# Designs tried in a protein design chat: VH-VL binders against Protein ULTRAPETALA 1 (ULT1). Part 16

Target 1, 237 residues: Protein ULTRAPETALA 1 (ULT1), of Arabidopsis thaliana (Mouse-ear cress) (q8gza8)
Amino acid sequence: MANNEGEMQCGSMLFKQEELQEMSGVNVGGDYVEVMCGCTSHRYGDAVARLRVFPTGDLEITCECTPGCDEDKLTPAAFEKHSGRETARKWKNNVWVIIGGEKVPLSKTVLLKYYNESSKKCSRSNRSQGAKVCHRDEFVGCNDCGKERRFRLRSRDECRLHHNAMGDPNWKCSDFPYDKITCEEEEERGSRKVYRGCTRSPSCKGCTSCVCFGCELCRFSECTCQTCVDFTSNVKA

## First folded at step 4 (VH-VL)

Design I3 (from I1 with heavy chain S28T R30K A33G, light chain D93N Y94W; framework fv_iluzanebart)
Fold by ESMFold2-Fast, scan of step 4:
Formats: C-alpha cells, sequence, structure tokens
Structure I3 (fold): chain C 237 residues (1-237), chain A 119 residues (1-119), chain B 107 residues (1-107)
C-alpha cells in the first residue's frame, strides 16, 4: 500500500508506481496524486508549488513560491500568471515537474493523461451551452445519525448518484455508493476552499461563483422533480 | 408559477436598522441564487450581491461590501437584505432577482421594495 | 471590475421603425451578456440572455447579437409598448455589472 497500511485508495491507481518513481514530491491522496511543480520567470526565477492531479482531469496547484504565499487551488494557467509570466498562455510547456533532478514540462509527462481525456469529452460537448458549467462538492445528511457525507459532482454518474440521494428521505450512510461507510465514521464536512472544485471552469477553484443550478450533467430529462423540470423547460424555450 | 414577492415600502431615519425580504415561490428555492440590485431615484441598476441559499454563501460587490448583509432562510424560501445603520444615500428601490441555472443570469425579478431614508 | 457602456443615452424612434441599441464591455465577456427592459414603475424584465437567446415570451421583434466586447439589441418595427429603458448586464466576471441604460422614446 503506498500511503495507508491495509487500505486501497483511488489516488494510488491513477498512475503506475514506475511512472512516478523518478518524480520529486510524490504524495498519494484519497482521489489524487500530488507532485512538486514550478514555473520559471526572468523577473522572479523559479516559483515552486505542489500540483494535484485528479481522475476527473482537474489540476490544482498550491503555491509555495514564498513562505508567506497562501495561494491555494490555482489552475496551472493562474499559477503561470502568479509566477510572473503574465502574458503567457503556454502553461503545459511553462509549468514543470522535477523528474530525475531535471525540470520537465507538463506536456512531456504522464500527468496530463486525465486532463487530456477530460478535454476530449468537453470538446465533444462544447457546442452545447453547458461549456461554462461549474460544480461544487455537495453534502447529504444521513437519516439515522445526521452526519453529512460528501458527494463530488464531476461526472454524470456522480451527479445521478447525488440526485438520487437527495430524493431519498430515508438515505443513510450504508447507501453511500463509493465506499462502505457506517454511522461510526466521522462526519464529512469542511470549508468550501477544501472540498469544492470545478472541472468545466478551470479558473474556478473553490469560489462562490462555482455553483451549478442546472446543466446536462446534473439534470435529467426523465425526472419529474422541480429542478429537472425547470431545467428541461428553460433549455427548450 | 415562479414568483419573487418582496416586503413593503419602508420609511426610516438615518442610523436605524432595516431588514427587507424576498420570498420565492413556484420553484425549488435552495437550487437557485438570489441577487440584490439597487436603483437610486432616476438612476440605473447597480448589482449589490448574491446569496446561494443551499449553503448561505454570499458574494458582494466591492461598493456594498460591509455596507449591507445578505442572508436567507431556506425553511421559508426567503432571502434578506439588511442594514445595521441606514444613511440618507441608501434611499432607493431595491430589487431581488433569481439567478437561473448554468449561465447565472437573472430570469425572474421581485416587484421592488422602496426604502426612503430621511430625517 | 468590468465597465459596461451603453449608447446612445436616449434614442427617439417612430413606431414601426427599427431601433438599434449598443453595449460595450471594457474587456471581453464572451457571450455572457443579458438585456433587460424596464418600464416606468416596474421591475426589469429579462429580454435576452447569452447575448442572442430570447427569453420565454419575448416577441420575435427583439433580437440580440455580438460577442466579446461589442453587443447590440435590435427592436424591429418598434411598438408603443416598447417605450422603456434598456439595460445590458455582463455575468462573466464578479462583480456583475450593468450598463447605464438607454432610454427609448417613441416620437
Amino acid sequence: as target 1 above (237 residues)
Amino acid sequence: EVQLVQSGAEVKKPGESLKISCKGSGYTFKSYGIGWVRQMPGKGLEWMGIIYPGDSDTRYSPSFQGQVTISADKSISTAYLQWSSLKASDTAMYFCARDFGEYSYFDYWGQGTLVTVSS
Amino acid sequence: EIVMTQSPATLSVSPGERATLSCRASQSVSSWLAWFQQKPGQAPRLLIYGASTRATGIPARFSGSGSGTEFTLTISSLQPEDFAVYYCQQYNNWPYTFGQGTKVDIK
């Protein structure tokens, strides 16, 4: 087990061990892989940071350029600008990771695997008006213990599972679809900065504007609930 | 039928507190945002801020940050705009509007609440 | 903040004529622009969203066009009930901002 004794984590399955063995700063989380990254500018030199790669293709950067910097959940493009490359639009080439002690651009690494897969899915649907859709993590309370459980709304399947949980007045921890969770487990909650994310709006990393009230991923034409009916009625105009 | 119904006109003196309301009906209140817009007499529209009732998250225009408080009560499908201490310059019509769907535009508006602040 | 500038401030048009209203953003707002109509003593009414999509119930004589920084609202064959002030609003960036309005007077 890479991170936790006796546990399998989704993050450990994102990349093979051999794909990460030469990279600096590798840490495996529950649903992400984190590595050391950076961006170089002539004005400020090397800005160092931590890059998190998610299976959804989302990329988050926490800046460590100076001891006082508290920039968190930046997109690679925002980090490129933050590091002093204000006019550049080449983050795939300008943001690097350390492999074997050398700076290697993201474009030459396996770290963009899920980003590229996600981008292909988005371009397939770009003509649809859903291109600006943002989602945040949502919480559903257990009917037995009252504790909240976290749902990530990053795919249509994940949105459907959340939609079904919201419509079930008897929903309980044992119904949670991703893991065996019981009422004994600690409540999943936290600030929006920790738990929120957006895959369809790369500039959004936990702000109040990354709230989706309806899109093709999270609303269902076959459903008769008010939010699905409202979305369907307004889309058809 | 989607409706936003606002509280009635208010006449106040400078320094007094005030809380006005906007009640949504005909839709799932927690699934939509409620924005507030000010219109001073004879002037145009000014966006003040917005609340997302599902988790009480708010965003304010810099011009209104610290000047007003926006809140909501999901149990009665009502959003609020509040002043701790009114000024004569707060005299205006205040509108609430529903923020619809994935594009964040205002599709339904309340009728407005006229607030008059004078000695 | 993004500044929205509308022109002209006042437009006088005879019934049956075409009215064209302009809205300029200080920086690109893509297509995230709405148009509202406000009649005296009433709340604003959504006419157009996404720069060019008519809201439900809005007559076909209203049309929107543009993207980026330049937008137009066109009212073909202006009717007496179209006497109103028209506002554009961008919803691409926080804070959301409105134009100062164009007043349409019927000659």
Scores: ipSAE 0.000, ipTM 0.397, lowest interface PAE 19.1, mean pLDDT 76

Design I4 (from I1 with heavy chain Y103L, light chain W32Y N92D D93S Y94W Y96L; framework fv_iluzanebart)
Fold by ESMFold2-Fast, scan of step 4:
Structure I4 (fold): chain C 237 residues (1-237), chain A 119 residues (1-119), chain B 107 residues (1-107)
Amino acid sequence: as target 1 above (237 residues)
Amino acid sequence: EVQLVQSGAEVKKPGESLKISCKGSGYSFRSYAIGWVRQMPGKGLEWMGIIYPGDSDTRYSPSFQGQVTISADKSISTAYLQWSSLKASDTAMYFCARDFGELSYFDYWGQGTLVTVSS
Amino acid sequence: EIVMTQSPATLSVSPGERATLSCRASQSVSSYLAWFQQKPGQAPRLLIYGASTRATGIPARFSGSGSGTEFTLTISSLQPEDFAVYYCQQYDSWPLTFGQGTKVDIK
């Protein structure tokens, strides 16, 4: 997140080029891969849309069913409902993408890789968490109160909320959903003083909003701290 | 250089309490989880539980829930594994290991602490 | 809990030969599978994670493959320092579970 180049690298690292080459509507974003998707219902036929896949396992669908459709950032289940399959709850099989000119269900594609990782962890956990992450704590400054809010990145939801906060130059901590740590907690107060960037390497500036753990979202390619070296070597395919 | 350094070997009697330690260095301690793994003599590895030092949250294996307590002190980058009352069946090597991420793999390991419980 | 079963229990191989170790999960773990090496008196060392990705500093002769329930660790040309016990570990779901280990012994 230090610059556009770093964010573009995240999107390009989600899937091998070979995995995406036959898919229709591929666009690589800063922290996502976007493809054309759709869902077929007996009443309305094909509803077409854009699917974004995030490294947290989050899946976002933007509807293209009608001009001016106000349905944005739908989950695949919500899109399945929106397309006319109101009670199906089978979106992994009913939402499709185009590969080699053919409709292929999401369940038979690599696009569910990160979703499956996140969902399997959550479904078996006592807590709704377990998203695969490469960083632990991120801090985002509040535009209103000037204090930093900690994102622990222990769940898919926290990673999503962090990405949303980083994309909003006017982000306010009042927009942050309830978490057990508040601005009044001793731990939250203490975290505001944590050094951000690479404490082990003065040559690495890290990002301005996180403690550097060598993750793709806060690392610089020139960083030689142990965490950045370990991450770069260990998470590559 | 990432290192996890564990406390020395312990010889205890049944019913005694014990607290062993695992000190992390060379990385941001609060940013990675510390898991504990038991290896009984001549046996394989068993995951016991994990702690997230930044949150003080713990998660235990069902086999070890209520049998041990895992804690951490961020100010000295140290995680702990504690028994209120040891049993002979607790005789084992205990490893701490750094978790790369929540519900993930262990990338760095401590050298182990041998705990022997005998009368 | 997911049960991890390794085979064989002991594998006898001469230096320079190929060693193939198997790990089976009682249910799908996708690619959330790691391999560890443990030498006598030492802590385990991470070799492979994500079923096929080598950890930092691990020689190219170590490779992992498989997905779902069947996984393999291959050592293409066994070196003297490779005689050790090897463990697989799933991290698909709680609780984390390890296989019982395969001992790679000198022939």
Scores: ipSAE 0.000, ipTM 0.399, lowest interface PAE 20.8, mean pLDDT 73

Design I5 (from I1 with heavy chain A33S D99H S104D; framework fv_iluzanebart)
Fold by ESMFold2-Fast, scan of step 4:
Structure I5 (fold): chain C 237 residues (1-237), chain A 119 residues (1-119), chain B 107 residues (1-107)
Amino acid sequence: as target 1 above (237 residues)
Amino acid sequence: EVQLVQSGAEVKKPGESLKISCKGSGYSFRSYSIGWVRQMPGKGLEWMGIIYPGDSDTRYSPSFQGQVTISADKSISTAYLQWSSLKASDTAMYFCARHFGEYDYFDYWGQGTLVTVSS
Amino acid sequence: EIVMTQSPATLSVSPGERATLSCRASQSVSSWLAWFQQKPGQAPRLLIYGASTRATGIPARFSGSGSGTEFTLTISSLQPEDFAVYYCQQYNDYPYTFGQGTKVDIK
């Protein structure tokens, strides 16, 4: 139930293949793992959706409960309310995924691994640097013009757009709502040069000029390039 | 400790230029964004814009785009807010605040710079 | 832009009483909402971020709740030093926007 082997991928593997093997709707792309999920209510029955799990611990749900539903980028708690459980605060038990053909609550799955790690760090100390958004620009190939589009990861919504673009092999730069610059503009091409290179990690896996979107050698090494310094400062694990 | 220290109060006439500062200390200045917030006398808070000092990237509220310039000098850990031509309507308290970068929330604030523009 | 609306505009409570402040967003901001306290003559002080996470050094009597478009800041057992204006702010989307503020007066 083959993944597209030519699909653009970056970022670290979030889960072992064995952990995802029996889950329905698995799509591994970019910086997330996507699975089919749902929530059952007495009034509306089963609301089906897609859950994306990010290494930051973020959980995003795109609702597919009814034709024309535009509820995207929901938190699990918001999805629980959207599905008809307005007063419930038990999304870990009420939102389920399909494993081996059975509905299994999120609380009994590996999918909460990064959420739990992020929550523990933040709950114990506001000094924790876990799950920080990288202030680095990232680049995604446009399927329409074939050029890379720059994402400035300065807001939560921009990070969501980047994560969506990373996982979409048919992504087009016309779908990007911020700074509607075409992939063909020379200014965009010039901007990419500023953020390229890792002078201390030329052995980055899959990187001839050491532009790194998930390589441990570029992101977590003692590299002094701005990209690696920012990752070290913002995502101290 | 993390501190943001702003420049002192300014009294200016309409049409004059002005540049106020916000100096960060106690953290990696280039790794955190600095936002600017306006508070007009007796009114609430308005976000003006933000700069990420690491690459000098800026983003402005549409209401302030073209009205002000935000910049930073990493060598002295200082961010700036600048007007080329002040108006009486620019009379306000201006705050800088550090953007944590994880959830884009402001965790530390400067003490504020009062700007008075009158003829 | 996302419009943040706070209610009530002014809240008068006695010391020891509970104060409940509301903040409504014109569209969903998920949990990306912060609460700030501003005392007369002072800069704003972060109280809550992520809708419900208390900032460092903030007393336990302050708590935040909500998600999507409806948010609440609760101050249990109000103290005299809690006289201030309180602002909510969304940071889900640019431009960032603040509510107009709720002034809490001690009776």
Scores: ipSAE 0.000, ipTM 0.406, lowest interface PAE 16.2, mean pLDDT 73

Design J1 (framework fv_prolgolimab)
Fold by ESMFold2-Fast, scan of step 4:
Structure J1 (fold): chain C 237 residues (1-237), chain A 119 residues (1-119), chain B 106 residues (1-106)
Amino acid sequence: as target 1 above (237 residues)
Amino acid sequence: QVQLVQSGGGLVQPGGSLRLSCAASGFTFRSYAMYWVRQVPGKGLEWVSAIYSGGSSTYYADSVKGRFAISRVNAKNTMYLQMNSLRAEDTAVYYCAKDFGEYSYFDYWGQGTLVTVSS
Amino acid sequence: QPVLTQPLSVSVALGQTARITCGGNNIGSKSVHWYQQKPGQAPVLVIYYDSDRPSGIPERFSGSNSGNTATLTISRAQAGDEADYYCQVWDSSTYVFGTGTKLTVL
């Protein structure tokens, strides 16, 4: 779109041209590289989609399985389920891209480079430090009084408190200390929708949860919820 | 650097009262919740009470509710446990403990103070 | 009000791996913390949030928590590891300790 502001395209720096040759559906965006991807299930056959790779290691899939399918920003594990492989939890092997006209699993491509680098950073740090920092606020509704409690997701421990609150169908704001930020103030309620998420990070557009495979702060290896199990199963293939 | 120094234990008759003290140093005392945990000699650990950073939010185990009162003076970096209507089953070593900052676990403990309730 | 059940005692040979369990209904949905207590001493935190280690705790100490069982694992056991071990959870407005396990290093 001929917008000549002089800005460089960050996405062009993720992979060498040579590394992307022979891949189908290559498009270079501002902060990502996009390629055609898919997942095959016995029940439904091939589900075709677009995979975006970010320098943070995040992977996002927009489904094109049916004209009018508007499932976007799916994780690879969520896309594997969407395509009919709910119990597999092997997205690195089951999600493929087209190289030279053949289906090639993600595990055999350079597309996992930044995802793998994020995983390595976690291995080189204390578990509580992680490779990705959660830098946003989230809100959880109280089942007793109906008020929303603010959680600042700045550390692993703060993310754990939020994770536990979201997983508890009977969560009550009385279970949390009075000296933490609450939704009782009018100013906080007024800013809730505007400032929820990562307002200071250009790479985190409209996020309402830390749903990413490289985010050790927001996903816990011993948790039995679906999101944590999917993350843990796929972090190291 | 974090230290919790306890005092105030001893022998007391059933129905009597006793006050324990816990003096804190090496951290910003006013910013952290504090706890009391007890242990009958040769037995396991039992949580007794909690006081949040500002001092107005207090919590008690059912076994001591109505008899014990936890308090703190942030200007003096000190926490107290006032024990009233003491019973033989309150005989235990009492530990003060510091909250990490998330009201879930105890990162530092005091040396313990023995309280014996006997006739 | 969860009840956390631990074995009364566990024995391990010098240099071998000890495993101490903490049983509770759906404990895998809670955060489990572990304390070591030597005779005449205050408890010391050895594992927090299921599997994280405080500064100064050897890598031989590790933890896991899933389903109805949390486990403290002590690899390459040393004589100095003999102690009572307690698991602990926070369950909204209350703090619950396990029944405690005495570890003996043979």
Scores: ipSAE 0.000, ipTM 0.402, lowest interface PAE 17.5, mean pLDDT 73

Design J2 (from J1 with heavy chain Y52S S53A S56G K98R; framework fv_prolgolimab)
Fold by ESMFold2-Fast, scan of step 4:
Structure J2 (fold): chain C 237 residues (1-237), chain A 119 residues (1-119), chain B 106 residues (1-106)
Amino acid sequence: as target 1 above (237 residues)
Amino acid sequence: QVQLVQSGGGLVQPGGSLRLSCAASGFTFRSYAMYWVRQVPGKGLEWVSAISAGGGSTYYADSVKGRFAISRVNAKNTMYLQMNSLRAEDTAVYYCARDFGEYSYFDYWGQGTLVTVSS
Amino acid sequence: QPVLTQPLSVSVALGQTARITCGGNNIGSKSVHWYQQKPGQAPVLVIYYDSDRPSGIPERFSGSNSGNTATLTISRAQAGDEADYYCQVWDSSTYVFGTGTKLTVL
């Protein structure tokens, strides 16, 4: 098959009915499947929430831990922290869904199917001419001037510099490693549309489906941040 | 390959000041957050301070906040700890250490510099 | 004191298994890292993220973390394993180190 676009993009096509039959809180949306989820901490007990699974591999959680909790669009890692497991960074084992009345970790469910697919396919290459990286230029905003600076992410060192910039809430233009840049330098607005696409889809102009969820250039096995831990634990031979 | 070489320790009077240096080699210094950790003779490890890769963010333990200032000069691959208003309780071996993972753990350590605060 | 509690000392016979505990309220909800410090030397990371080993650390070193106790396990103990061992966690506002355990190998 040369063309299979769109068939698995509506919520009703993400999972078979048999795969969801005993799960609690199943709701099928336009482009997602939603289920009841939760995370248990010794300090706060069970924090209950709703998990949405998207065909892109994105996972979003809306917290229902207490009446009036307005936390929305949490990542599973952020929900793990919100529930009282701040430093665990093991959300695949600590966030559970209810199957047949029992708490079942996400790691033991089909709900990670699209997450695992998106995280693995960009790190595999068979030959140099057939090699693929689901990787695009990324932009980091300056805390002082608000202008975005472009990281091209072509080498491991460039990916490390971007990784560090993303982790620094006070990152500023003077921290940019490639050139002597100040807040007076012009923002590269015109290049965003040209370079936002990914190498996997030559027609892509920066859609979210081309976001790199991790590859050997931009994730580090010795790093303990959530994204690096997720990548190294999910990339298995 | 990775090395952290420390200097600037010594004996200082209470209320005095001292600056410690940590010179890095064998890695891209500007890409890593860095730490200071101290150890009072015969006691355990105590975190003192942290600085982001670019130097824009600094963090301090409550015991040293307002008295110590961490800084770095990436062009020289060197990090500093400026210690002011020193107290007897600041007597310790001071280690510089490298961060490898969003302020989580200390993967490489310098050999340590002894600071003695005594009259 | 908000420090992680470790036994002052642990003794193990050559070739046997040593276990060093790190006690803290709800420590199983935190990521624990372990450091080895030999006399006159700087600490060396031996376990990170509860159970992961850095390159160069032998498979004899392993870790676990659940409930109120994290454990560093050293199987087939060797004379070169004699050292002080420290556990460490991030506690939202600071880095907390354990009180340290001196391991003696007979």
Scores: ipSAE 0.000, ipTM 0.411, lowest interface PAE 18.3, mean pLDDT 74

Design J3 (from J1 with heavy chain S53A S56D, light chain S31Y; framework fv_prolgolimab)
Fold by ESMFold2-Fast, scan of step 4:
Structure J3 (fold): chain C 237 residues (1-237), chain A 119 residues (1-119), chain B 106 residues (1-106)
Amino acid sequence: as target 1 above (237 residues)
Amino acid sequence: QVQLVQSGGGLVQPGGSLRLSCAASGFTFRSYAMYWVRQVPGKGLEWVSAIYAGGDSTYYADSVKGRFAISRVNAKNTMYLQMNSLRAEDTAVYYCAKDFGEYSYFDYWGQGTLVTVSS
Amino acid sequence: QPVLTQPLSVSVALGQTARITCGGNNIGSKYVHWYQQKPGQAPVLVIYYDSDRPSGIPERFSGSNSGNTATLTISRAQAGDEADYYCQVWDSSTYVFGTGTKLTVL
């Protein structure tokens, strides 16, 4: 049956009860319906999030891929890229919702009803303008040369090197064991902060950007920082 | 320029051991994950094991877990597969393969090494 | 462990278009990579990330992936395209290959 949860009752008009009956994370807002969604990347596994569907056809995703990730108002395409997929044009197939316990691509759900209607006139969503990428690349300042060294968090080793650099107040780029970079060498092309991870707490000793849900490559059982200890404890539980 | 040269295959009796080697050149070996993939003659490809760039993360197919051990020595540009408690069904051509840099697919493959487990 | 199902064999006439499918539950939510293997040779990557081609692979090779089916398309088939083709995905720290398809060029 329809769920009217107080002031969010108007959102119940977007879809019939039977259309939502087996979907996980259903929450009815004032002018939207929210469901649990996700995107699976080969490197990071499952990135989970919340998808909001509006009667205008707008789709907005709030990322829950990493503890403390505050990415909001992502388009499905931006969420696809944020979750570690490089292609921009497959989000209808790559972003999924859970129906009856199974991952079902958006392209096979009723959730695209209003989006499809709007797309007949305009293929662009204005609500996603200004969406940011995060947790893909991080930067650590060298204490010797003052340059920011780019860390691509693509492998466990790279995540661990970044994690260790974040915890070292005297870190120098000459200590970076891969690619033999020194203070005298050029920074890699595209070292622009637009590809940086979340900047609101980039220097935290328990940096959550090094710990991804569903990704063993970003997890460090041997680390004694609070974030890694908490992860190890929860895995054993 | 990328080359993966394999050695160490041969005949072994059931319950025996063999160590395969894969010598890499033409790329910065320490920066890439490496894999072992096998193929029973006339059959399909089966992933066996993966080792990530630093050697601290290893993964195994359920069929070989507990019997095979993957390792690498970055200073020698070489990867190994130690195969213990071999069974007749382990008979296959074993390929080493290089990760592209994405930990998702195999951009270069070695020539393959035949391992035959029989009495 | 996911299972990736391919047809055992596909035949195509010289100059025509061959399509090789790779079936798997929600495979469209994963990236699919394709390998070509000729008799007595190691596999060669021909398509990665669903639709991208490595340097040196002709544009006659293309890929798609949606829903439960990924497809490798070989247009203007040539005799040299005759080979076994394998799809592959990464899933939860395991690497899964398809069952393989033998392409015969007539």
Scores: ipSAE 0.000, ipTM 0.421, lowest interface PAE 18.0, mean pLDDT 73

Design J4 (from J1 with heavy chain K98R Y103L, light chain S93D; framework fv_prolgolimab)
Fold by ESMFold2-Fast, scan of step 4:
Structure J4 (fold): chain C 237 residues (1-237), chain A 119 residues (1-119), chain B 106 residues (1-106)
Amino acid sequence: as target 1 above (237 residues)
Amino acid sequence: QVQLVQSGGGLVQPGGSLRLSCAASGFTFRSYAMYWVRQVPGKGLEWVSAIYSGGSSTYYADSVKGRFAISRVNAKNTMYLQMNSLRAEDTAVYYCARDFGELSYFDYWGQGTLVTVSS
Amino acid sequence: QPVLTQPLSVSVALGQTARITCGGNNIGSKSVHWYQQKPGQAPVLVIYYDSDRPSGIPERFSGSNSGNTATLTISRAQAGDEADYYCQVWDSDTYVFGTGTKLTVL
């Protein structure tokens, strides 16, 4: 059952109220936090926009630079180019938000928390040509079809679905959309490989659905399992 | 293959004038802010002047304000520093440099041009 | 008076770790960039935005910046690292360079 209040509460858990109180343009969505952002170029001055921060580490910008600009869901790098800084390739320093009336680069804010976590999880080393899969895929047996269903654990939604499935002795895959859970032969075969997991993966003592201790995607503020309680207590300390 | 090639420089008497040139290649010159930085032989680096990508916004260190004029011709991929009313303390190696993030840092530098102000 | 203070010189033995500091009030709230300059040559950018490394700069070079001190760290020092090192920040409408540190590799 849909709960709009519950969806709003989920978005408000991404950052503490104190971390957002001085920022301009704050709007809390179901699974994101939105703030006013911008990028300054000497050619065009300030281009203003809206930045959405997701728990997956995804960042989406909707440009409001001029009347009639319909650019939506830009990456920060694409927004930097759109704003007149085409060769800069330094969006973490060139895209800013307003904190206490001052332009503050994204690199100096808490808004990159999930982006940084997502980026680090996929790296083998500084010399890696391609990112390794850092989150381990997990399987839960379906009580209806008898198959082991794969959970990718790449987004907060996917981690929550796995968390819920592990807690439900009568879980069945028919209750979940295909785009969140897949069991096609090739994908099943690939996901049965042993992955190294998250680079911040110390031993877990209480919850099999919480594989990455340092990953906000696998931790839930309202969860009472030992791993989520321990993570929440240690991170907030 | 970013390249900044400097010319000008030399010996000039106090009160004299000199113009330095910096020719850029290997990048879209009109998209980058450009700078002049100087260094007295054996001493540290000192920022002198900045010109932003369009050429309309110029900035100067207090020590040279009113005496030096920075300019650029984007069609020629060239930046200039016109130095007037030169003083002995202006004796230095002058470097042109490119800013990568607009008001960030100096990612590429020219080879330097010695300016000596002496009677 | 200089805003950014560096030690005049630092000595490091071959293969050991050198640390060059850049002191400034609330420098941790600013972005610090580091340049290497060898005798008779133009400066070369070795670290930008506190800790990022340009393409071609060895992993032995790293940076940090917090509170009132930024630090350039050169691990496993080599003879070719011998040079003058300058920190730099942008502050409003001006660019401030540190006083410079001469690194000697013994």
Scores: ipSAE 0.000, ipTM 0.426, lowest interface PAE 15.4, mean pLDDT 74

